# Designs tried in a protein design chat: VHH binders against Leucine-rich repeat-containing protein 39 (lrrc39). Part 12

Target 1, 343 residues: Leucine-rich repeat-containing protein 39 (lrrc39), of Danio rerio (Zebrafish) (Brachydanio rerio) (f1r6i3)
Amino acid sequence: MTGVTVCCGTVNSIKALWETRIKKTKDDLKKEKEQKDRRAVGRLTGAWEDRIILAKLKEKIVTEEGRVILRIEKEEWKTLPPALVQLSQIQEWQLHRIGLQRIPRFISSFQSLIVLDLSRNSVTEIPKEIGKLTRLRELLLSYNRVSYVPEELGCCENLEKLELAMNRDLDELPTQLSNLKKLSHLDLSMNQFTTIPDCVVNLPSLEWLDMGSNILETLPDNIHRMEKLHTLWLPRNELEYLPDNISRMKSLDTLVLSKNKLRDIPPLMEGMSNLRFVNFRDNPLTYDVTLPDLNEDVEEEENDREMFGREFMNFYIQEARKRGSQNFTSVLNVMLEGVSETA
Below, E stands for the ipSAE of ESMFold2; O stands for the ipSAE of OpenDDE; V2 stands for 0.75 times the mean of E and O plus 0.25 times the DockQ between their complexes.

## First folded at step 5 (VHH; framework vhh_8h5u_2)

Design k1 (from g4 with F27G T28S F29I R31S Y32G; at its last look DockQ between E and O 0.61; V2 from the best seeds 0.00; counts 0 for: pae E 5.3 > 2, unsure alone 58.9 < 65)
Fold by ESMFold2, look of step 5:
Structure k1 (fold): chain B 343 residues (1-343), chain A 123 residues (1-123)
Amino acid sequence: as target 1 above (343 residues)
Amino acid sequence: EVQVVESGGGLVQPGGSLRLSCAASGGSISSGSYAMAWYRQAPGNQHERVAIITSGGSTNYPDSVKGRFTISRDNAKNTGYLQMNSLKSEDTAVYYCAARYWGEGYRPEYDYWGQGTQVTVSS
């Protein structure tokens, strides 16, 4: 009976659809309930964790010289909890050797921040949100793992000091760094820079630059554009010569060039009247020069400083001129001695 | 602790090409945590750095080889390469690979050098 069979088949098919629908609905409701339970437990646990963490953070706040400082040293804080935002009045972070792995993006909430000192941690990135800290004067990230500096750092218009020493893999800077019109102190030592970046040469207020222990082979020909630079630390690089324009750096007081590959000292450096301290130690200079008037009463360290200071530089330049002229005389003497042997 | 070994040197005609390899091994050096450089020395001359590649991938070349030499690295293999094209007689030298590793302390510097590989460019 096909009519009966058709009716039977249709009823059974509808029943199967209802059973399938009911099962799917039960499964959906179970998943939703499980998710709600997980969210509810998370909310309650999170509230207690936030209160506990906030209490611990408040114990790390000190006031010194009218500044509110968050100070954590040698205590593990691989990350900083979002609850910290509730203390956004903090003016200094002094977080050393806490194993911090990243600067939190909520750093932008700390609009009173003047000093961000995260030296000797494990920070790998400077977040773009750093650019919101327009009151920031000091960013100290030496001895970290930063390999990239975001262009947004150029928005920190009041930044005066930037330290990125010993980040090992750092080898370039964004062009926007030149927007830091107040930056006077820059430490890029112990990294992998092969040149002084143009953005650094274009910093209008830079007074102190350390690029020691990098892999510099040359200095920019336009280095004299650094009109306010008075201290330039470049030890342990691979410099082979100095550009002629270095003599035009009239503000330069201290120039350290030890442990490079320099063969000569540019003669025009005699005219650098502001240069008080210069160090050419451990360079393969063409001529071996010893200062004639070293005072024997002075300690060895003081004598060593005199040997490679400004006095040494001037004597080297004068000696190089003298020996250049004498090279011809030495050849002539050999020729004359040969003639005398015949007679 | 770290050892570097050069390979790929030989005799080529002017205008020819040669690829040098520098394999680093030994020690606890981290992949990508060091700079690799190639130096050369012809008889009677001082060492000249002809290429360097930083851990971040930045490269630098002197004018004498710029446009003809290309340095690269494969950090997974701890191996660097120097592709030398359009070779000239003045490129004849012993080529040395060097690795510079930055340690944990303030002002550390390590250089590790290979034994050198001869490159001769002649007709």
Scores: ipSAE 0.209, ipTM 0.657, lowest interface PAE 5.3, mean pLDDT 80
Fold by OpenDDE, look of step 5:
Order: structure tokens, then sequence, then C-alpha cells
Structure k1 (fold): chain B 343 residues (1-343), chain A 123 residues (1-123)
């Protein structure tokens, strides 16, 4: 009776192996399910968060004069939430003093955007995606920290107003900005420009330019190419002279040159008939000229002082001519006297 | 208080070279945007800017020194330099370093000037 000791051991080992495999598979499935559930919960939580954010954003939307405007002021928004892209119908951003550090790249989704006003923030960069905003008419980025202007801004063909005042590090503009054929208003004040960029000189529709409080040393000789320019602000620079071609600026109505290093006024400026407001205050002009009738005591409002600028200019030019002619005559007389003594 | 100190001036022969240094210390100059410029004043003349470098690194020179003078800066050292080559008698002046600082906030803080360093170009 040869008892077939059936190797019960092998069956138990196989069973144990299967049980371990089943357990492992179950554990893996459980982990997968937990991961899926976590992902699902994360998605749900994300979706819910987005809804809340969207609701908050909607509360910040106002309609004025038929324009849909996102208006946020004096709130701490370092970044704009991605959920904002769901409001792509917005036509105007007015975001002020919210501590915004970056213009989001999804700005390109706002194809109906006409005004982008982000003045008084901490924006460090204008994204290249700005060039996708072909309907943009106004870009206002004054009092930020923009260090450069991307060439893609030149693609904003409908841009009429650009403000970049007090961005501290701005000292150059890309040549592509000359493509802005409708740009009529440009504020570059309180930056680090050493001259008026050529791309600015080549703007065909530019009417108003502020380059005040820069570090300008010279004006371009071809400044007269700015044919439509009627207002030029250049106070608080380091200009030592004006180019003669400034007199060829026939549209120039207002010219502010206060607090520069100007030594003289070009005589040809007397012929600038359209120049109504000109200010040469606080310049080391060669000739000390005082207008006889300007009573020192009239606390004349800054506006009234500008009205006397043209008179001052004309009077100065006349005095300069008188004195210049006298110097020539005196030198000639000295030369003639010297020749008579040697004969 | 921001202090600006010039060094490197001296006597040089025509055609010679000098390198001026400007060390800025104090305040938050290290963290802010500032332009650095070199000015010179000859006896009886006004201050003339001979070089400027912006915070972005752009440089500008008047025609009187263009091609001969080079301004540079080491931001890590808060030091500006003026390399002066091919010096002429007309370059004789007191040279001043100035820093224009755009501080925190919405108002530029104006120019810090050094005491100047004498450069004399003579045979």
Amino acid sequence: as target 1 above (343 residues)
Amino acid sequence: EVQVVESGGGLVQPGGSLRLSCAASGGSISSGSYAMAWYRQAPGNQHERVAIITSGGSTNYPDSVKGRFTISRDNAKNTGYLQMNSLKSEDTAVYYCAARYWGEGYRPEYDYWGQGTQVTVSS
C-alpha cells in the first residue's frame, strides 16, 4: 500500500503565490483607484476653486458706455487667475494698484480687448502675446517695472495710445514700434532714454510725446520728421542745445524744455508761428533776459507762465542778435585798430 | 546716505590713458535701478557729461570723447569705470561720477555726486 504522499506542499506553495499575487493586484488596484480618486477630487476641487474665482471676477466686471470692463483697484492680486480666460469678451482691463507682477500669457485670448490699463503695478515684462491683440487701442503701463518692450508690440496695428512712464529701466524701444501707424499719444517720461529713439521719430501719426525726466543729452537732427507732433514734453533732461530742424516742426504747439542745460535758443525758432506754449525756465541760457512787464509778484499759475514763454523766446532771440552783432563789430573794430597801428 | 567716491585721476601725457573708478556705497543702490554717469568740469566751464551707462547697459557719449572714452559698470561691486584713451590737453578737468537712482516708489531719487578726481593732460 505505497501511500502516494501527494506533495501537498506544492499546492500550498502555488496557492500562497496566487494569494500574494492577488493581494498585490488588489493593492495595486486600490492604489490606482485612490490615485484616480485623488485626481478626481483634485479636479473637482480645482473646478470648484475656479468657479469661486470666476464668480469673484464677475463681480469685478462693469459695463460702461457699452464696454465690458474688468475693474480691480487696491486689492492684492500678484497674479491673475487662469479662470479669467473664461471672460474673454472683456473689452477693457482697468487694474490699478493690485501689485500685479506679470501680464499673463493668456492675454492673447482677449481678442476683443481695446484698453489694457495696468498702470501703478509691479509688472516686469510685457509678454510677446501682446502682439495678438490687434484691436488694442490703448496700452497703459505707467508706474511699473518694465525693462524692455517686445518687438511684437509693433503688431498692435490699432494702438493709438501708449503709456510707459516711470518704468525705471526703460532705455530703448524696438524698431518694430515704427509699425504703429495710428499711435498718436506716447508717454515715455521718467525713464532712462538718452535720446528720442528713431522708431519714435518715424511714427507717422504721433501728435503727443512726453520724454520728460529722462537723461536726454541731444535731440535727433531729423526731429522735423515728426510732422504731426503738436505737443513735446522735454523737462528735466540734459539737453545742451536744440537742433535747428526743430524750427521745421510746423505742427508744434507746445514745447516744454524747463530744467535742461540749454545755453541758447535757436534763432530760427522765431519763425515757429504755431508754437503757442514754450517753456525755457531753469536753463543756463547765455543771455540774462527779463521780460520788462512781467511783475515778479504775480503768483501766476503755471499755466499763465507758459503763455509768456513765446514772448520770452522772441525777446531772447532779439537780444541775442543784438549782442552777437555787437561782438562782431567789436572784434572788427579791434582788428581794424590793430591794422592802423601797424601801418 | 549714498556715497560716491572717485579714484584713478592723475597726470598723464597727451596720447596716454587713464582709468577712473567710481565706487558707490550706502543705501539700496545694490537693489535699485540706477544710471551712472561721468561728468567733467574744466576751469571756467560748466559740467559736461562725458559718459553715461543706464541700468540696462546702454551707453552714450558726446562727440568730444566718442571713440576714446568707455564707460562700464560692475554691478556686483557697485563700481563704475571710465576708461579714457588717447587723452588730449582739452580733457584736463575734474572728473565727477554721478549716480541717478530710481528708488522704490513712484518718484525718482535724484543724483548722487562724488567729490571728483583731477585729470591733468600735460606734456
Scores: ipSAE 0.834, ipTM 0.936, lowest interface PAE 0.6, mean pLDDT 89
ESMFold2 (binder alone), look of step 5: mean pLDDT 75; pTM 0.758

Design k2 (from g4 with F27D T28S F29V R31S Y32N; at its last look DockQ between E and O 0.69; V2 from the best seeds 0.00; counts 0 for: loop humanness VH .161 < .165, pae E 5.4 > 2, unsure alone 58.4 < 65)
Fold by OpenDDE, look of step 5:
Structure k2 (fold): chain B 343 residues (1-343), chain A 123 residues (1-123)
Amino acid sequence: as target 1 above (343 residues)
Amino acid sequence: EVQVVESGGGLVQPGGSLRLSCAASGDSVSSNSYAMAWYRQAPGNQHERVAIITSGGSTNYPDSVKGRFTISRDNAKNTGYLQMNSLKSEDTAVYYCAARYWGEGYRPEYDYWGQGTQVTVSS
C-alpha cells in the first residue's frame, strides 16, 4: 500500500502563489482605477472649475456700441484664466488695476480684438503672440513694467494708438515698429529714452508723440521727417539744444519743452507759422526775456500762460538777434581799434 | 534715502586712463529701476552729462567723449563705472555720479547726486 503521498503541499503553495498574484493584480487594478478615477475627478473638477470661471468672465462682458468688451477693474487678477480663450469673440479688453502680471500667450486666439487696454497693471512682458492681432487698433499699456517691446508688434499693421507711458524700463524700440503705417498716436512718456528712436521718426502717419519725462539729451537731426506730427511733448528732459530742422516741421502745432536744459531758441523757429502752442518754461535760456504787457497781477491760469508761448518765442528770438548783433559790432570795433594802433 | 558715492578720481597725464566708480546705497536702490549718469563740471562751466546708462543697459555719450569714455554698471553691487581713456586736458573737471530713480507711487524723478571726484589731466 505505497501511500501516494500526493504532494498536497505543492498544490497549496501554488494556490497561495496564485492567490497572492491575484491579490496583487487586484490591488494594482484597484490602484489604477483609483488613479483613473482621481484623474477623471480631477478632470471633472477642472472642467467644473472652468465652467465657473467662464461664467464669472461672462458676467464681466458688456456690449457697448455694438462692441463686445471684457471689462474688469479693481479686482485681483494676477493672471487670466485659460478658460478666457473660449470667449475669443471679444473685441475689446479693458482691464485696469487688476494686478495683471502677464499677457497670456493665448491672446493670439482673439483675432477680433480691436482694443487691448491693460493700463495700470504689472505687466512685465508683451508676448510675441501680439503680432497675430492684425485687427488691433489700440494697444494701451501705460503704467506697467514692460521692459521691452517685441519686434512682432510691428506686425500689428492696423495699430493706430500705442501707449507705453510709465513703463520704467523702456529705453529702446525695435526697428520693426516703423512698419506701423497707421500709427498716429504714440505715448512714450515717463520712460528712459535718451533720444527719439529712428523707428519713431520713420512712422509715416504719426501725428501725436509724447516723450515727456524721459532722459532725452538730443533730438534727431532728421526730426523734420515727421511730416504729420502736429503735437510733440518733450517736457522734463535734458535737451540743451534744438536742431535747426525742427523749424521744418510744418505740421507742428503744439510743442512743449518745459523743464529742459535749453540754452537758446533756434532763430528759424520764428518762421513756424503753424506753431500755435509752444512752451519754453523752466529752461536756462541765455537771455532773460520778459514780455512787456504781461501784467504780473493776472493770476492767469496755467492755460493762459501757454497761449503766450509763441509771443515769448518770437520776442526772445528778436532780442537774441539784437544782442548778437551788438556783440559782433563790439568785436569788430575791438578788432578795428587794434589795427589802428598797429598802423 | 539713496546715497551716491564717487571714487577713482585723481591726477593723470594726457593720454592716460582713469576708472571712476559710483556706489549707490539705500533701501530703495534694489527695488526700483534707475538710470545712472556721469556729469562733469569744469571751473566756470555748467554741468555736462558725459555718460548715461539706463536700467536696461542702453548707453549714451556726447560727441566730446564718445569713443573714449565707457559707462557700465554692476546691478548686483549697485555700482556704476566710468572708464575714461585717452584723457585730455579738457577733461579736467569734477565728476559727479547721478542716479535717477523712479519713486514709489509713479513719481517720476528723484535724482541723487554724489559729492563728486576731481579728475585732473595735466602733463
Scores: ipSAE 0.366, ipTM 0.749, lowest interface PAE 2.3, mean pLDDT 87
Fold by ESMFold2, look of step 5:
Structure k2 (fold): chain B 343 residues (1-343), chain A 123 residues (1-123)
Amino acid sequence: as target 1 above (343 residues)
Amino acid sequence: EVQVVESGGGLVQPGGSLRLSCAASGDSVSSNSYAMAWYRQAPGNQHERVAIITSGGSTNYPDSVKGRFTISRDNAKNTGYLQMNSLKSEDTAVYYCAARYWGEGYRPEYDYWGQGTQVTVSS
């Protein structure tokens, strides 16, 4: 305990000094009390509004399969009130068609969040605070207006599913997205991508990629770095060729390339033994090839139907090889049409 | 309905320059949520995309014109431009402007094409 030990030489002087200090202390305490009282009044008014809002929000909370879910559908909530942070134990937001315009910066308070489903709203940006959600497994923002993805999304180390379909203006992703070591499902369809971003090619666990209905003209030559990719959806783009390295994608099971501008099929794709479903429909392929009819009087299984695309691909490659070394295009078409017509 | 009108084509000598203009009009144009592209077609060929600019301003060009052609847009006028420099005889073609709009439905709008403008590069 330290204090001023000052004496002005008389008892009256010492008394006056202490009275001055006592008055100062009382004035300071009074100012602090008045400030606390003003704050308390403002807090009581806000507490009333917060209680009303919290009661309304608590009616939107459900528990399903052991998860605490905030579910709001088809009710207008252009913004979410700050009082929501008092319910930070919520594990899922399922907020659909509520007109939400922003993901609030206080999203960082929801450290238990596993699923953030904001599909079909009006969200224009993902705040940098999203990177604080290290338990987040699914971020669903399809049918919004997101035009920018912050680099901090790369900090969501447990993210497994990211959906950004139909955000219309989205055309780039931050390089830090490649830090998502567990991301296995990525939907970027119905946007304005002109290339597959390098950060997507560098995702080590990616198994499913949809970039359909974009504006792709080429695929990256290093596409084979996606070693775990099973499914690649690329319909309705402007692809004119496939890179040779696509044949090195050993895990690829499903490849949809319909409605592009492909002129040819890389011959090495014939060796892709894991490729079960491939779709080249509605491409201006150089050769006009038709498979023979093999379905007379038999019931087809679904798996057999899925193999028709691979059969077409292999037949096309073989015909292109044959026609490239010999000029029998017209003869071959007559032979194939003759067999089909004899039915 | 969206209408697209090209202008600025003509005859130029090799090494010359042209600026093509693409004026877009219609109710959807005010949203700015569209990509604009330029295509060209020489006789006997299919369309070749020579430039595209997204609503976010990202651009892409094929190697045949990269460094010589520049696409830009003026959103206030809803007009896109293709600046064509160092023109070569192989650039002779009909040039088409196209706009791809994303509609209100759960599917994208189809591309809208202009009538084309002839560019001829010859001595």
Scores: ipSAE 0.194, ipTM 0.648, lowest interface PAE 5.4, mean pLDDT 80
ESMFold2 (binder alone), look of step 5: mean pLDDT 75; pTM 0.756

Design k3 (from g4 with T28S F29L R31T Y32S S33G; at its last look DockQ between E and O 0.39; V2 from the best seeds 0.00; counts 0 for: pae E 7.5 > 2)
Fold by OpenDDE, look of step 5:
Structure k3 (fold): chain B 343 residues (1-343), chain A 123 residues (1-123)
Amino acid sequence: as target 1 above (343 residues)
Amino acid sequence: EVQVVESGGGLVQPGGSLRLSCAASGFSLSTSGYAMAWYRQAPGNQHERVAIITSGGSTNYPDSVKGRFTISRDNAKNTGYLQMNSLKSEDTAVYYCAARYWGEGYRPEYDYWGQGTQVTVSS
């Protein structure tokens, strides 16, 4: 009776091992399913959130003069939602005082964008993707915190207006901006420029330039290359001298030089027949010149004072010539007297 | 309150070197939106800017000092510097540090000036 002690123990151990494996596999599958479901729910929730955001964005879209405009003002939007890319047909962004810190990289998806107005925000960077906006005509970024202009902005070939006023740290421009052949309006006021950049001087269509309230010490000698420039704002800088070539700017109609350190007015400026408005107020000019007929009592509106700028300029130049000639005659007389005593 | 304080002035021989310091307080040189400049005033003359550095790091010098003077800053010390080399008698002046800040309350003028430090270049 050779009792086949069937090792019942081994079968139970194998069963137990299998049960544990099955349990583990079931648990792993359950975990995977739960993760998948969580991911799915997360995607659904994300999709739903995107829909809500998109609906809100659509409420901010207006059509004016046939242009589709995204207009948001005085709302707290530090960043623009990615869902905005679904509205790529928008032609104008008008986003003001929303606390925007970044221009999204998906801006390149807005190929129909003509106007990008982000004035009065906290934008610190212009993304290189801006260069993909070939239809962009206006870029308005005044009152932001842009410290650097990317060279890719030079690829915006249809750009007509660029505003970068009051960006605090802006002190240079990339040379590639000279590629903006249609740029006619440029505002660089209230920044940290020490001169007019060469790329600006080389803009062939520039008509209007504001460099007011910078730290300009000198103007470029080749400033006359700006042939189409009719308006030049340079108030509140540190200019001590004007280059003689400024007189060669034949299109110049308006020149504001108030609150600089100018010591003199170039005599050649008298020949600037197109110059209608010129302001030299609050400069330490060498000669104290007062226009005889300007009755002090006329509370002349600031506008009226500007009308007398040309007259002042001409009168100053004439007085300077008179006084300069007298100094030469006096020096000559002293020299002649010195020679007569030695003979 | 924003303040700047100059130091390092003195008597130096022609051809010598001097380093001026400008200790800034009330704002950080590590922040954006400022310019620091050095001015000098000789007797009977107007203030002349001899160096400027922007928060972005751009520098500018007039021809009178170009190649001889170098403006710099140490952000950790919150101090600006003017290294003056190859000094000439014509460089004799009171040197002032000035700061402009484009923050809240923007003003188009330099708002903050030091008391100045005397630099005398004499044999």
Scores: ipSAE 0.729, ipTM 0.889, lowest interface PAE 0.9, mean pLDDT 90
Fold by ESMFold2, look of step 5:
Structure k3 (fold): chain B 343 residues (1-343), chain A 123 residues (1-123)
Amino acid sequence: as target 1 above (343 residues)
Amino acid sequence: EVQVVESGGGLVQPGGSLRLSCAASGFSLSTSGYAMAWYRQAPGNQHERVAIITSGGSTNYPDSVKGRFTISRDNAKNTGYLQMNSLKSEDTAVYYCAARYWGEGYRPEYDYWGQGTQVTVSS
């Protein structure tokens, strides 16, 4: 019904098809090279190599609390050998700092997989085969090199936690991500997002969102549709204003907005009784206010939290109402200084 | 010298077009994880962003210029561009380009801002 939505979806679909096709071709060529190398060594020596590799992998398997875990840390494994599929009963991959360059397409064979933790590697792509992992609850890919997320991730219907912090070039998500009806924890910090994607706002179960250290200038007007969100981390962005509807986020308990470019605080936030922790530090707020009767016994670091916390927020809002009608010159000076700080 | 420098501003009639350039020097636009952005400020108004393009190529525009302005970047030439079409008198402002870094160890001093170029739309 909306021609604009159809048009945008068509263009993005074409781009996604190109990227998927190129990725598939590269993966197929790599597999062919690997198979060729094994054939060059010979069948008997190849079978021996498979036994050696499999024995090494079995040494990395541990059982903890009834879960079968493949655990490799700080040991070089740029690729994972195909022999790994013989251990398809593994329920968790915990592979950290191993230099892993790709998630193998044979990941689809690991139907028992609950946790895929590949944080701090060199992974460049999430294969479409990830969508076959319908038991997957946690996908942890922070500190990698992922540049796009395939739409098939939306098929991981039991996914509860997704971490993609510090992937450098990540700046968008597929609309199908909103199909993740159980996703409660999403970390997109230290990337290059310019907005909170609509698919994130449409996540029905999201409780915890980190988009700190991105390039956000605005928040969606419909941000209050995230009805279960209790923790929102947005430090180190470029936010100049908050939408008035933020006051309608009744579950919000923790809101971190430090190191942004905020000039004001929406007055209706005064009524957010569930908001226990808020941080406005290092923002060019229009008014300079001093919180009355601060407890002198608190340490400097704790005092800093209280100065820009909930008590500060409420006091600021009340003073802004008063000063907004009588301190035009002072407001102008603060706003000009705030603009210079962004330059 | 590490900097960004704007060019292409000037006087134009309503309905006309201009193309602003933002040349980066002393750093690589593609290898440093920088987003490129354009901001403007008219006398008496607040500083506002009119376009941003991330290192991954995603773009965003405010409604006031959406459909009329197009940001792009040419990493091989280490240059960003703002194509401004269907210009209105409200677009009269000083336009600033910026290279904004958002990575591990970020500090505001790592962002680079140009000196600005005047765009004037009048009949």
Scores: ipSAE 0.030, ipTM 0.496, lowest interface PAE 7.5, mean pLDDT 80
ESMFold2 (binder alone), look of step 5: mean pLDDT 79; pTM 0.786

Design k4 (from g4 with F27S T28I; at its last look DockQ between E and O 0.57; V2 from the best seeds 0.00; counts 0 for: pae E 4.2 > 2, unsure alone 57.7 < 65)
Fold by OpenDDE, look of step 5:
Structure k4 (fold): chain B 343 residues (1-343), chain A 123 residues (1-123)
Amino acid sequence: as target 1 above (343 residues)
Amino acid sequence: EVQVVESGGGLVQPGGSLRLSCAASGSIFSRYSYAMAWYRQAPGNQHERVAIITSGGSTNYPDSVKGRFTISRDNAKNTGYLQMNSLKSEDTAVYYCAARYWGEGYRPEYDYWGQGTQVTVSS
């Protein structure tokens, strides 16, 4: 009667092992389920948040003259929500004083965008994706913190207006901007340019340029290549001389040169018949010239002073010629007297 | 209080070299982007800009000093430098450092000038 001592101990150990495995599996499944549920809840919460944000954004959309415009003003929006991409049909952004720090990269999704106005914000960078906006006609980024303009902006072939005024660190433009063949309006005022960039000089359609309140020391000698330029703002710079070729700018109607370091006016500027408004105020010109008929008493509105600019210019040039010829004659006389005494 | 202080001026022989320093102090220089420039004034002459460096690091020189003068800046120290090489008698002047910053508002540009440092180039 060989009692098969069935090792009951092994069965208990196996049972214990199975129970531990089952427990572990259950715990793992529970963790997975909890993770899935958390993910699901996160997705649902995210979707719900997106809906709320989208609804809020839709309230900011207006239609004017058939254009769909996103208009936000004086609200604190440091960043634009990703949900905005669902409104890709928007044709115009007008976002002012919202504290925007970054243009979102998903801007490229807005293929119908014609106007991007982000003036008076805190934008530090123009994303490369801007170049994908081929229908963009106006880019307005004045009063921001842009320090660099990407070369991809040159791909915006329909750009007609570019405003970059008061971007404190801006001092260069990429050469690719010369590809903007339709750009007619450019504001670079209140920046750190030391000259007019070559890419600007090479803009074939440029009609209006503001370079006021920069640190310009010289104008380019080839400035006459700007054949369509009719308005040039250069106040509050450090220009000491104007190039003679400025007289070749036949389309130039308005030229503001106030508060520079100009010592003289090029005589050839007298021939600029199209120049209607010219301002040389607050320059250390060599000759002190006063227009005889300007009655001191007319509180001449700033606008009226500009009307006398051409007359002043012409009068100055004439006086300079008179005085220059006298100096030449005096020097010649001194030289002739000196030769007669040695002979 | 905003202060700009020049140093490094002195007497040097023709062909010699000098390095000027400009220390800018004040909260403005920490808050705002600014350009630094060196000007010189010879007796009877107007101020002439001899070098400028933007906040971005771009530099510009007039032809009179191009290739001889080098402007640089240390932003961490708010200090500008002007290395002057191959000095000529015509370089004799009082040299001034100026900082231009663009503030907030409609009149964004302000210039702060130092008291100047004398540079004399003579045999």
Scores: ipSAE 0.815, ipTM 0.930, lowest interface PAE 0.6, mean pLDDT 89
Fold by ESMFold2, look of step 5:
Structure k4 (fold): chain B 343 residues (1-343), chain A 123 residues (1-123)
Amino acid sequence: as target 1 above (343 residues)
Amino acid sequence: EVQVVESGGGLVQPGGSLRLSCAASGSIFSRYSYAMAWYRQAPGNQHERVAIITSGGSTNYPDSVKGRFTISRDNAKNTGYLQMNSLKSEDTAVYYCAARYWGEGYRPEYDYWGQGTQVTVSS
């Protein structure tokens, strides 16, 4: 097997696309050099300014554990100067709270890049050139303004971690994202997703998924295709039901479902032996049950003391089985507790 | 004042149509991304979401109304619309518009709800 990627079509078409991509990169660099040459006479003061900017950027370079890192924090850099390509050996960009508005096209020159951490900036788009970064392992863009993810991100075959939490208008992902065979960590929290995209369900190595604070109403019936998923974070959505196949998620250790609209709990979840932590708090479950042992009134409440965890889940399932198909209306639950529908 | 106001409810025959409107007002809706949704509540039931449209324009509907209801929005006016066609008697409910926004940082998400507009489908 000669390392042919399946990111774009068949083996032969992938080779053709790859060779075309290499040629286009070479052509782009040639055009860039030609443009610089034509401006050389008028840029004597620009060469001096480039030296000053490069000196400032070199002050931001740190070497840690054999990695060359560009680290800038809380200093305004709304754009990055083209002179930065002279430092293309950089392996990590760690640029936080610098007001960065775009990822430059010349990012493709940073072929050694392993980590691109641009969290807490003002980035509006991920350029198609991101697909040229085949060594990239982490792309962190949480707390930005990304509304679109290009299909070329699926060409980052070594990507292990993708964070896109709290991007204002993000509600879709390209189908090519499923080509990320090594992606194990995906954070899509605090966005506007109305469903878990099929490309996410089809990620073969996904271990950790956060889609909390989205607008999910249902989960896909084939959710169990995420065979390696250990942690599923889904609080603050509008889920009404869980698919029965959730019980087939053998690797699932942590499942947070607080603050949803769940009516019942699938009975087969009782047999999920790996499920160590689960949270059903603040759901309008059909039956009003509490654990039968001592429930002391404790003022010291913490998130790790869950009254709606695994014991509650199992007890609820047993009580629901005993009560059968009796019809309990949501009106009674509203009068007893008042499910928060506002505020 | 931050508020959400519905209009367009009323009485209609089975098979008829209604168009509901949802006007969102307040500075937060010009500063922040938000989604607009329509919920309905029939007597004795909890709220059911019947349509949602994201700030990017993606929509979703439950099977009970899919193909009959269409949500849209005019972002310049911060106004959403619910076109309801082929109405059935089981669509009779109070319809609420809601807007959810996500501010900067780790602030709690807030939903703003209207007072509701009655839709009655009867012969």
Scores: ipSAE 0.319, ipTM 0.720, lowest interface PAE 4.2, mean pLDDT 81
ESMFold2 (binder alone), look of step 5: mean pLDDT 75; pTM 0.765

